# VH-VL binders against q0atu2: the designs that were tried, part 127

Target 1, 119 residues: q0atu2
Amino acid sequence: MLDKKARIRTSREYRNVFEKGKRLSGRFLIIYYVENALDNNRFGFITNKKIGMAVIRNRIKRQLRAIVREYQGQVKNKHDIVLVARAGIGKSSFEGMEKDYIAIMKKAGLFARNANKID

## First folded at step 6 (VH-VL)

Design v13 (framework fv_recibokibart)
Fold by ESMFold2-Fast, scan of step 6:
Order: C-alpha cells, then structure tokens, then sequence
Structure v13 (fold): chain C 119 residues (1-119), chain A 121 residues (1-121), chain B 108 residues (1-108)
C-alpha cells in the first residue's frame, strides 16, 4: 500500500497532471507527469471499465500499486505521476507490467542513475 | 439517464453518527470523483470533500477533517458519507454530486436530491 | 482558501428587467475554474454556467457569464418569472473548492 502522502488524492491535482504534464506511452501503461512544489513524489492511477471485469480490474489495481511501491525509492523526487492502464493490460503478466513500468520511467528520465539494476 | 439517488431523511441525537448513501446509475461509477456538500437551513453551500470511487482515495475540507469519512461500494455503485460526533449545527441538507468532466473534476453537473439530517436533543 | 463574495446578497427586480450578479474572489481564479449554479427552494443546485461563460445544457441564451482574474459576472438580459432563484458562484482553482454566499433574485 502506498502511504497517503505518496498518492494524488484530489480531482484538481489529477486534472493538473493530465493537462500540464508530459505524456509517455508504453505497451500497457501511459504516464502523465509534472514536477511538483512538494518534497516528495505522488502517484495517481486510472483503470477504466475497458480493461475488463471487476476481478481483472481489481487485480490490475493491486499489482500497479505494488509495482509503484517497490520502485518508489528509485523515482526522482518532486514529481506528480499518473499511471493510466491501457485496455490490453488485463492480458499482461505481473512481470510484463513491471517491465513496462520500468521502461517508461527510464525513458521519461524519472529514475535515478543506476536504477536499471533490479534484484 | 445519469442519476444520483440519496438515502432518506435522518433524525439523530447530539454525539451520534449518520451515514448518508448516494447510488449512481447511468454512467461508469468508478470513472468519476464523487463530491459531497452541506447546506444548513437558509444558508449557502459548503464543500465537504471528495472520493475517488475507483481507488478509494479521499480528500476532505479541513473544517470537517476528523469527523467525516467517505467510502464507496463499487459492486453496487454507491458512495457513502459518514459524519460523526454530531452537533446541532450539523443540521443540514447533504448533497452528493458528480464532476462534469472525466474523472469527475471541475463543475458539478449531476446532483443527488439531497438528504436532510436533523440533529436534535 | 479562496473566499468568493457575491453582491448584492438580495436583488429585487421585476420580470423584463436586466439582472447583473457579481462574484469576487479573494485570489485570482482561472476562468475555466469558475462556475455558477441556480437553486430553487426545496431543490438541489443545478449547474447553470461553467468555465465562466459556457451555458450548461438547456440554459436559455438570456443568461451570460463573463469575467476573469478576481471579478466575475452573471447577467440575465430580460428576467422571466422562472429565473427568480438563488445563484451561487463556485471556484475549482484550489481545494477546498468553495462557493459564494449566494445572490437571491426575488420579485419586487
């Protein structure tokens, strides 16, 4: 579970990231991201009905939160980042989502140096 | 038809808690933030807070922080607002409302009919 | 928090007259985040004007909204009997989202 300080909580803040942030697409994920004026990162998530049935969407939600939490310490500080799950994510494995997340965060320049090495 | 239907009127004693429900229909419940507002008799509107129905994240107006709890049940497309430690000045009509744009941000375009909560000794 | 002050508090007019309702913000509000609601006694508020100047679905063209920065106005060019209600402005610029105290339009 991400700490509440690490989550985008207000609809206005989601709108800010969506409208003013940079966008980068992966295979299963799209990220929108913008630098914030805080001393920490905040993450938001969007998983829509197009992904599939409730059982699939609930799994995706749990897995995305787990992935973000695991790599939280490798993300460059002071960013608001929204992850949007693409329709095809329901057919992905946990490893597939994790790989996609790492790839897009690296491409966005949001991972700290040497964050490429994973346990 | 996009619609929000709230639970019926409640009469409570000071110190009690009240839980108001708001059932959504006609749209994807999890795609829109749900907002709650208070209107005391003869007074204007006051925003209480919002909930992301998909992930459950909440944000409350500081004035109500510590007394309000917002939750939802996605299986029945219903949002809840619980207000605890009720006082006489909590007597009001409480509204749920949906934001106009995707994710429920911005202008509140769909409103519930309101729930009158009366706090009396 | 951003405070919205509406003036006048009560406006007494007759059908056929022009009404001008003011909403002043304590801080700058982007026009895309200022909205107006109409409320009649015993009813829920109804979105009337959004993004300072856009009429909501079904709202007659006698209603217009304008303004930017800290000063916003709702104008009704020729009042009809059904227009007598309370109007609230609202800002979505920052949380907590706030409403003005309302302007009550009443028949003279």
Amino acid sequence: as target 1 above (119 residues)
Amino acid sequence: QVQLVQSGAEVKKPGASVKVSCKASGYTFTDYYMHWAKQAPGQGLEWIGEINPDYGDTNYNQKFQGRVTMTRDTSISTAYMELSRLRSDDTAVYYCARGKYYLGWDAFDIWGQGTLVTVSS
Amino acid sequence: QIVLTQSPGTLSLSPGERATLSCRASQSVDSSYLHWYQQKPGQAPRLWIYDASSRATGIPDRFSGSGSGTDFTLTISRLEPEDFATYYCQQYESSPYTFGQGTKLEIK
Scores: ipSAE 0.703, ipTM 0.891, lowest interface PAE 1.4, mean pLDDT 92

Design v14 (framework fv_recibokibart)
Fold by ESMFold2-Fast, scan of step 6:
Structure v14 (fold): chain C 119 residues (1-119), chain A 121 residues (1-121), chain B 108 residues (1-108)
Amino acid sequence: as target 1 above (119 residues)
Amino acid sequence: QVQLVQSGAEVKKPGASVKVSCKASGYTFTDYYMHWAKQAPGQGLEWIGEINPDYGDTNYNQKFQGRVTMTRDTSISTAYMELSRLRSDDTAVYYCARGKYYLSWEAFDIWGQGTLVTVSS
Amino acid sequence: QIVLTQSPGTLSLSPGERATLSCRASQSVDSSYLHWYQQKPGQAPRLWIYDASSRATGIPDRFSGSGSGTDFTLTISRLEPEDFATYYCQQYESSPYTFGQGTKLEIK
């Protein structure tokens, strides 16, 4: 799970991301994101009833947190980012969700780039 | 019909703890933060804190930090507020209220009926 | 923390009169995060005006809200008997979310 300081905790901060943030949609995920005044990133998650039963939604929540945690070091600092699961995510594999997350974060310009490749 | 129904009145001794419940019905429990507020006799409203019912994340007013714990049980759409180390000035009506943070925005549009907590020796 | 100061503390008027209730913030509050609640004795508060100027569902059009920055106003153009209550402003600009001390509107 993500450290407390890496999570969006307040309702007001979620509202700020949705109102003022940029939106980018992938196959299974939508992200909303905005720069913050902190020196760290914060993540929020939304899983709605369109996904399916509680068992499915709980699985999706665990998997999304695991994906975000795994790639948190690659995310450009100073962003509040909310992930919204789309209705079709329940039919996806873990690898499918991971691939979608990477793709959407790259399209948003939120992943750091390494200009030098190691041979 | 959207409702928040709170547990009944409590009488406690100084130093005890009290746990108030707030049962939601008529809406998707996880689409709204649950807030708690205090109103001492003849006084105004004071915000205690909020909980994200989906993930369980909490944010507390520093005045109550260390004495308040907010939890929820999504299987029964119920939020809880526990206040420990009770003092005489904790005597108050405690309210739960919902606040929408996703899709559309609303202030605290639905409130529980309130729970009177009396702290006396 | 943002402090909200309401004035007057008590406003004594008769039905048919105009009421003007003030709420002043110690720091700037975006109007989207300033709300008003009505409370009657023995009852829970009710959302009355949200986002400084939008009436909540079912609230009569004699109620209007206005203001920006640090100065906000709730106006009742022509008081009805059921309007006599305590009104609280609330800010949602920053945690901890705070309420004003209330203005009690009472029958003269």
Scores: ipSAE 0.653, ipTM 0.882, lowest interface PAE 1.7, mean pLDDT 91

Design v15 (framework fv_recibokibart)
Fold by ESMFold2-Fast, scan of step 6:
Structure v15 (fold): chain C 119 residues (1-119), chain A 121 residues (1-121), chain B 108 residues (1-108)
Amino acid sequence: as target 1 above (119 residues)
Amino acid sequence: QVQLVQSGAEVKKPGASVKVSCKASGYTFTDYYMHWAKQAPGQGLEWIGEINPDYGDTNYNQKFQGRVTMTRDTSISTAYMELSRLRSDDTAVYYCARGKYYISWDAFDIWGQGTLVTVSS
Amino acid sequence: QIVLTQSPGTLSLSPGERATLSCRASQSVDSSYLHWYQQKPGQAPRLWIYDASSRATGIPDRFSGSGSGTDFTLTISRLEPEDFATYYCQQYESSPYTFGQGTKLEIK
């Protein structure tokens, strides 16, 4: 549901983010992020078997993509960002995941400060 | 034991399609990209493309664009490569191989046994 | 695409000798993305050296890899009969991920 251009598609680009990126941990999410040389942001996702059964993991995948898409406009341009779901995310609510995402993105300095405030 | 097991040999006529399977066992299928490579008789290795088995995103070598499709079924830990509009120069052994991308130094550390595809008329 | 050229194409040596296999890239490849594979006739390739110099699990210490930039080398200090095979270098620096044409190491 994210545009293809907004997704990290290659294994090499994932590896680049993990090797060169900064890491920041939230309650349910870990993000790895680096500046890219493109005009746009790209997002990647890691959900592992430790989260739970297929039905749980599929729900988490869908919800993470929805959250990233919803806040796409608030993210500073020119970044490759990989979200890694922690085991405990399987028991979180959509609202809980959303709040964790916002908090971690703000802490990373990737969200706009005071949403488009003019000087 | 970590293993990739591929489907058996195929003989096809020009213009047909072939779909090769690669069944993974002994590891978490979604933690590794699945790569496909071609080796024509007596020749070297040529990378065809890769698939993210968790999200389904693919990346293909431009030489095979328009003719190759990679898919997977996570419920049975199996990856597929379909090559269409077959030509005589598609005769080759096709390999699947896993590549770690999630915080790792490993390359293509586990390979399938290969699938011979013969295209002739 | 990055082209990898291996030399020599065929290397004929006897057990006990030292082998040096070269891989040259058409543009710079970070050593973390240069890998070597061994392949015997009728078998799948096997990861041999990763990240230019790290031996894969179970690979004897007579094998060593080195190099950076565009020039990489695989060295076998004292050849054993089981070492005669074709060796391929591979770059993972950029897509499409390419292999060299291979160096066939054969018994004299």
Scores: ipSAE 0.595, ipTM 0.865, lowest interface PAE 1.9, mean pLDDT 90

Design v16 (framework fv_recibokibart)
Fold by ESMFold2-Fast, scan of step 6:
Structure v16 (fold): chain C 119 residues (1-119), chain A 121 residues (1-121), chain B 108 residues (1-108)
Amino acid sequence: as target 1 above (119 residues)
Amino acid sequence: QVQLVQSGAEVKKPGASVKVSCKASGYTFTDYYMHWAKQAPGQGLEWIGEINPDYGDTNYNQKFQGRVTMTRDTSISTAYMELSRLRSDDTAVYYCARGKYYFSWDAFDIWGQGTLVTVSS
Amino acid sequence: QIVLTQSPGTLSLSPGERATLSCRASQSVDSSYLHWYQQKPGQAPRLWIYDASSRATGIPDRFSGSGSGTDFTLTISRLEPEDFATYYCQQYESSPYTFGQGTKLEIK
């Protein structure tokens, strides 16, 4: 689980990211992101009923948190980032989700130049 | 068809805790934050806090921080607010209300009927 | 926190009259984060106007909302008996989300 400091906790902060942020779509994920005025990055997550039954959604939530945590040190500081799971993510592998996350974060310019762990 | 149904009235002694429930029906529970508000007798509305029903993340009004705990059970589409170390000035009607946090709307468009909590010795 | 001040605290009018209710914010609030609720005694609040000017479903067209920045207004062009209630403005610009103290519309 991400530390409380690294999570978007308020509904208004989600609204800010969706309203003012940039959007990039990957295969299984969409990210919305905006610079914040804090010392750290914060992540939010959206998984909806269209993904599938509770067992599938719970697996996706766990895997997304694990991926974000693994790569949090690579992310350029001072951003609020919301990950939205796309329909079809329930059919993805962990590696597929991880690769998609890395690809969209790189395309967004959110990975620090000197902190790239892409295999 | 969308509805929030709260638990019934409670009478508590000072120092006790109370846990109010709010059961949602007619919509996807995880698509809306659940908010809680307090209204003391003859007074206006005061926002207590909110919970993300999907991930469980909470945000509390500093005035209630340390005494309030919000939780939810997604399997039964129910949100809970527990207020501890009750004081006489906690006597109030407590409301739950939903607010959309993505794809538009943050206005509290659906409210529970309210739960009267009376704190007396 | 953003403080919302409503004026007047009580407004005494007769059916058929025009009502103008004010809500002033201590700092700028984007109009998309300013909402109004109606509450009658013994009832839960009901969403009345959202995004400063949009009427909620079923709300009569005699009600209108306006304003931006720090100054917002709820107007009732011709009061009906059922309109006598307490009206609250609410901001969602920043946490903690706050309500005004309310304006009570009462029959003169």
Scores: ipSAE 0.652, ipTM 0.879, lowest interface PAE 1.6, mean pLDDT 90

Design v17 (framework fv_recibokibart)
Fold by ESMFold2-Fast, scan of step 6:
Structure v17 (fold): chain C 119 residues (1-119), chain A 121 residues (1-121), chain B 108 residues (1-108)
Amino acid sequence: as target 1 above (119 residues)
Amino acid sequence: QVQLVQSGAEVKKPGASVKVSCKASGYTFTDYYMHWAKQAPGQGLEWIGEINPDYGDTNYNQKFQGRVTMTRDTSISTAYMELSRLRSDDTAVYYCARGKYYLTWDSFDYWGQGTLVTVSS
Amino acid sequence: QIVLTQSPGTLSLSPGERATLSCRASQSVDSSYLHWYQQKPGQAPRLWIYDASSRATGIPDRFSGSGSGTDFTLTISRLEPEDFATYYCQQYESSPYTFGQGTKLEIK
């Protein structure tokens, strides 16, 4: 579960991230990210029907939220970050998605050098 | 092709709650936020709030915060707006409208036909 | 909350005339977040102009939108009978998303 304050909740904020944000692609994930004027990070998620059936999409949604929550303490403050699942993510393991998330966040400069997993 | 079909008119007593539905068809339900707006008789439009149909995240106008709850059921492509502790000044036509937040940005491009909610003793 | 003020409140004109409808915002609104809707009695609103100046699908060329910052305008170059309706501007710059009070365009 992500805290309400840690989520991008409005359609306008999604539009802001897509219009003004930087884009980085990983194996299973694309992130769009931009600095915000708040004192905390917010995360948004996009899944696409092309990923697969509802059962697969629902699994991906649960797993992505869990991964983001586990590593929220490692993310540099004041960013809005949208995770877009790529079509191939439906065939990924939880660990595969987790590794991809860590790699892309490090490449974006959004993770601390000594990042550690949160319980 | 794109349609938003709302539930029928409701008559409620003060203090009751009302739940209005909005059934979407002709597009991918989860690609668009669903917005709700109020229009009192002879008055203009007032935005109530929005819901992300995919993840369920909501954002409400502070004026309605604490009395409004928005939900959705993706299996039947239907959004719901529940307004509680009804007052006479909640008498209005309530509209749902879709808003794109991914790929294209065209605002509230399709609206439901409206649901009249009358609050009277 | 961004307040949108429309003027005039009512505009009485005849077919063939030019109509100019104003929408003023209490603070700056990026033109990409200013939209116009048309509403006829007993009907739902319909998106008319989006991003201040882009006509929605099917909207005739006689309609144009313009403006930036705090001042926005909807212009109808030559009124047709079907154009008589209430027009609302709306901002999507910040939540809560707000509408102006409307300009009622009525036949003289």
Scores: ipSAE 0.508, ipTM 0.837, lowest interface PAE 2.1, mean pLDDT 89

Design v18 (framework fv_recibokibart)
Fold by ESMFold2-Fast, scan of step 6:
Structure v18 (fold): chain C 119 residues (1-119), chain A 122 residues (1-122), chain B 108 residues (1-108)
Amino acid sequence: as target 1 above (119 residues)
Amino acid sequence: QVQLVQSGAEVKKPGASVKVSCKASGYTFTDYYMHWAKQAPGQGLEWIGEINPDYGDTNYNQKFQGRVTMTRDTSISTAYMELSRLRSDDTAVYYCARGKYYFDSWDAFDIWGQGTLVTVSS
Amino acid sequence: QIVLTQSPGTLSLSPGERATLSCRASQSVDSSYLHWYQQKPGQAPRLWIYDASSRATGIPDRFSGSGSGTDFTLTISRLEPEDFATYYCQQYESSPYTFGQGTKLEIK
């Protein structure tokens, strides 16, 4: 999964993203994002009680981390990004969550050009 | 100060039911899941289940499903675990514990009750 | 269910020595869901290390946690008398949430 260095770990850091960051809503996800002063990107995940009980919320968090990890190479460097799952996410497929993530990240301008492309 | 205070020791006969309470103070009761764990004499810890205090949703360990019921009363910030059809191997200390679940950085049982000894004997 | 196996079951050491406690998972566990608890006889467990390597509030810096995947370790660099207790690892990765059997640190 995501390295600890790539995770937002403290309530202070989450507050910073919410307070100073920009917000975009997708179908199943909301992202809050702000440029950081570090050398890397960091991600946070919130699956509140509106999603369901801990077993469901932990499954959703694992799936979201897998999606984020898969596309981490495309994310513009030096950002703190918090993903907040919306209540409807529990009824989504993995593909549906992945599609929503890609769409909102592109709309936010957070996806960089493919790192493997030499032109 | 964040605290979980459990009800006192119980002695029950086989086939009876026991209901243990866990009263929370020092935090917003509905913001954290409440978990229950069993520790038989001289043994390790075994997770029984969890309850979402906000909505009342529960998730039980399959081993206890059918005999355990978890509830809560938000007006008095108290969670309950009832175990029915008691057997001698239910003799144990039962703990409630708060699950810190709102951030990805840690989902740990950070605050524990003092434990309730339940003895099942004829 | 994920089974956590701790080793050794009992570790007999003297104050001043280093202790190394192992926790192995039957399946991969994200380090952010692996936690350690300390329990003394007659007391409730206490959260000791969370997210595999982060010390809980008030825990001395002689304690450290490490590991990822299926292999996790709790290390005590220089044992103090108050450190002799049973230590449990625990996973919060998937239900049912499980604990290891415990490693009992006892005085030699």
Scores: ipSAE 0.006, ipTM 0.576, lowest interface PAE 10.1, mean pLDDT 85

Design v19 (framework fv_recibokibart)
Fold by ESMFold2-Fast, scan of step 6:
Structure v19 (fold): chain C 119 residues (1-119), chain A 122 residues (1-122), chain B 108 residues (1-108)
Amino acid sequence: as target 1 above (119 residues)
Amino acid sequence: QVQLVQSGAEVKKPGASVKVSCKASGYTFTDYYMHWAKQAPGQGLEWIGEINPDYGDTNYNQKFQGRVTMTRDTSISTAYMELSRLRSDDTAVYYCARGKYYLDSTDAFDIWGQGTLVTVSS
Amino acid sequence: QIVLTQSPGTLSLSPGERATLSCRASQSVDSSYLHWYQQKPGQAPRLWIYDASSRATGIPDRFSGSGSGTDFTLTISRLEPEDFATYYCQQYESSPYTFGQGTKLEIK
């Protein structure tokens, strides 16, 4: 699970990311992201009703947190990033979500290191 | 219809704890932060804190930090606020209220519970 | 924390008159994060004006909100009997989110 310091916790901080951040859409995910004035990254997650039943939403929440945690070392420092799950994410595999996350983060220029793949 | 229904009035002794519930209906519980506010007799409103019902993350006003705990149960669309080590100046009406926190909507507290009177007396 | 100071604390007027209620912030507040609530005795607060100037659903057009920075105003152009209540401004600019102390609008 992500450490408390790595999570966006307040409603006002979510509002800041949505209002001032950049938006980038992937196949299953939308990210909103903005540079912060901290020395670390923070992540937030939105899984709305359009995704499906509670069982599906709970699975998606767990899987997205696991993916973000696994790749947190590759993310450029000093960003607040909110992941919004798209309606179609419920039909995706774990691998499909992971691939989409990596692709969208690379497209956004938020992945700082390629070396992690060859180390 | 959208509504928040709170638990009934409580009378507690100093040093006790109280847990107030707020049951949501008519909307998706996890789409709104749940806020809690205090109103002492004849006084104005004071914000206590907020909880993200989807993830359980909380943010408390430092004045109440260490004595307040906010939780939720998504299976019954209910939020809880627990105050411990009660003092006479905790006597107040406590309100829950929802606030939108994302996308193109207001963060204003548009729906409020009816309030729960908590009386702390010896 | 941002302190909101409302003035006057009590405003005594008659139906048909114009009311002007002030809310001053100790620090700048983006207008999109300033809201007004109406509260009557024995009732929960009700959202009245959001984002400084937008009327909530069902609120009559005699109510208007304005302001930016540190100075915000709620105006009632022609008071009706049902308008006599306490009005609170609230800021969402930074945590802890705070309310003003309220302006009680009472019948003369």
Scores: ipSAE 0.695, ipTM 0.891, lowest interface PAE 1.4, mean pLDDT 91

Design v2 (framework fv_recibokibart)
Fold by ESMFold2-Fast, scan of step 6:
Structure v2 (fold): chain C 119 residues (1-119), chain A 121 residues (1-121), chain B 108 residues (1-108)
Amino acid sequence: as target 1 above (119 residues)
Amino acid sequence: QVQLVQSGAEVKKPGASVKVSCKASGYTFTDYYMHWAKQAPGQGLEWIGEINPDYGDTNYNQKFQGRVTMTRDTSISTAYMELSRLRSDDTAVYYCARGHYYLSWDAFDIWGQGTLVTVSS
Amino acid sequence: QIVLTQSPGTLSLSPGERATLSCRASQSVDSSYLHWYQQKPGQAPRLWIYDASSRATGIPDRFSGSGSGTDFTLTISRLEPEDFATYYCQQYESSPYTFGQGTKLEIK
């Protein structure tokens, strides 16, 4: 879904976001975010065993990546952002996850006003 | 608890500028967008613009673009709206309002009490 | 810009009656971006219904919001004296965010 340069890939990079970043919790998602020294945004995704079986976790990860990709143009540049799925996310609809993502990103001040997707 | 308190009434001459303040308390100031709206005497509400208090980025209604400037001071949890080159039709009550979008799309859930700005020669 | 047209402009009713307030948008508005506010003379507006149908905290059950697309409605099932006020719909679909002109609910 996302290009390699837009992904947080190493344990060290995830740790930096958790230790130095701000945290905001939504209904289904928690985000951790911090400014980076790059010219682009990077995203990380965490789905732990409390969410459910691997099939469910993998589906959630794919759906979150699709949501992030859809709205990537609305995210303010130069941030590392980690999305952590909460246990209840497995029962959410795609629309519910998408709405929660937008709400959290707006609250974090990471989204420009124009946050709706165009069909 | 959660409240927005605005500065007092202002009387200005045409061509002058006015700067209205909006002091937030009872919540984390940088977590919510701040909006400004105008209500002329006996008229409805008109949205002026918004500011993201965390990053300071703004979005203005084109009708006011070039005359309005929104700023904030995070150290005192205060937002400001400055309107320049005042005209008689700028006479109105100006409101600040918090955009609560965590569980909804920026509904204005908390409003300031309003500031009456009178422009007369 | 999206224009919101409220009707009627003034609605004269008695306590105990049902009130139906209309808000029509010049183009489609996602229900999650449509909100209603109540305003009494000399007071700031107060959030009443958000996301077209969700009652704000403290708002009585007699108030309900509905609608989608271009047609939205605020209904008061049984008017109480404190309900007489001006009601504004508002869209957050696209900038500039706009309000309807308001429906003034007055005692007959």
Scores: ipSAE 0.006, ipTM 0.549, lowest interface PAE 14.1, mean pLDDT 85

Design v20 (framework fv_recibokibart)
Fold by ESMFold2-Fast, scan of step 6:
Structure v20 (fold): chain C 119 residues (1-119), chain A 122 residues (1-122), chain B 108 residues (1-108)
Amino acid sequence: as target 1 above (119 residues)
Amino acid sequence: QVQLVQSGAEVKKPGASVKVSCKASGYTFTDYYMHWAKQAPGQGLEWIGEINPDYGDTNYNQKFQGRVTMTRDTSISTAYMELSRLRSDDTAVYYCARGKYYLGSWDAFDIWGQGTLVTVSS
Amino acid sequence: QIVLTQSPGTLSLSPGERATLSCRASQSVDSSYLHWYQQKPGQAPRLWIYDASSRATGIPDRFSGSGSGTDFTLTISRLEPEDFATYYCQQYESSPYTFGQGTKLEIK
């Protein structure tokens, strides 16, 4: 799982990212992101019930955390990033979600070179 | 319709632990953070902490850090607050309350549980 | 942490009178993160005013909230018997979220 310090833990911080952050939509994911005053990145996740039944939502939660963890070292420092799963994500493969995440993070300018690596 | 129902009163000895439950109904449990607050007899409200009911992430007031643990069970829409190493000054009514954090209208603590009296005495 | 100081601690008034309750923050709080709660003896707090000035559902229009920065006010234009209670302000500007110590509105 992501280190405690790499998680958005407070409700107020979620609100900050949604209100002041930039928004980019991918195929299966929407990200909201804003620079923070810390020396590390923090990630938050939103998986709404429109995705499907609990078994599907729990799979998506596990897979999103795994993808973010895998590419954690490639993300440019000092950002709070919230991933919102779109309704169609329930039909995606792990590889499809991974590709979408990489594409949207690159488009946002949040990925360093060599994003396709585990650090 | 929308309700938070807490477990009943508890009497504990110093050094024991207490676990209070808060059962949500009438709304999507994972759309709202669950907050906990303390109110000692004749005193005001003190925020203890919050939990993201979907992912389980917690944030505690430093005053209670190390003694408080917040958890939840999404299958029964229930949040829990456990306070350990109880002292006499932990005697208080403990409240759960929901706070909106998801996309849409942002809200204050609009729905509160009825409170759970915890008495710590020897 | 942000400290909220309410004044007066106790306000003794009669039905029909105007009540003005103050909440002062130790640092600036955006009005969208300042809320007020009413609590009666033996009951849980109830959301009363949110975002400094918006009345919660079912709250009578004799209640109004105002303020910005560090100074916030809850006003009751004409007290009714059911308004005698303790009122708490609360900030959601930064964690830890804090409450004021409360203003007890009591019958004179």
Scores: ipSAE 0.681, ipTM 0.876, lowest interface PAE 1.2, mean pLDDT 90

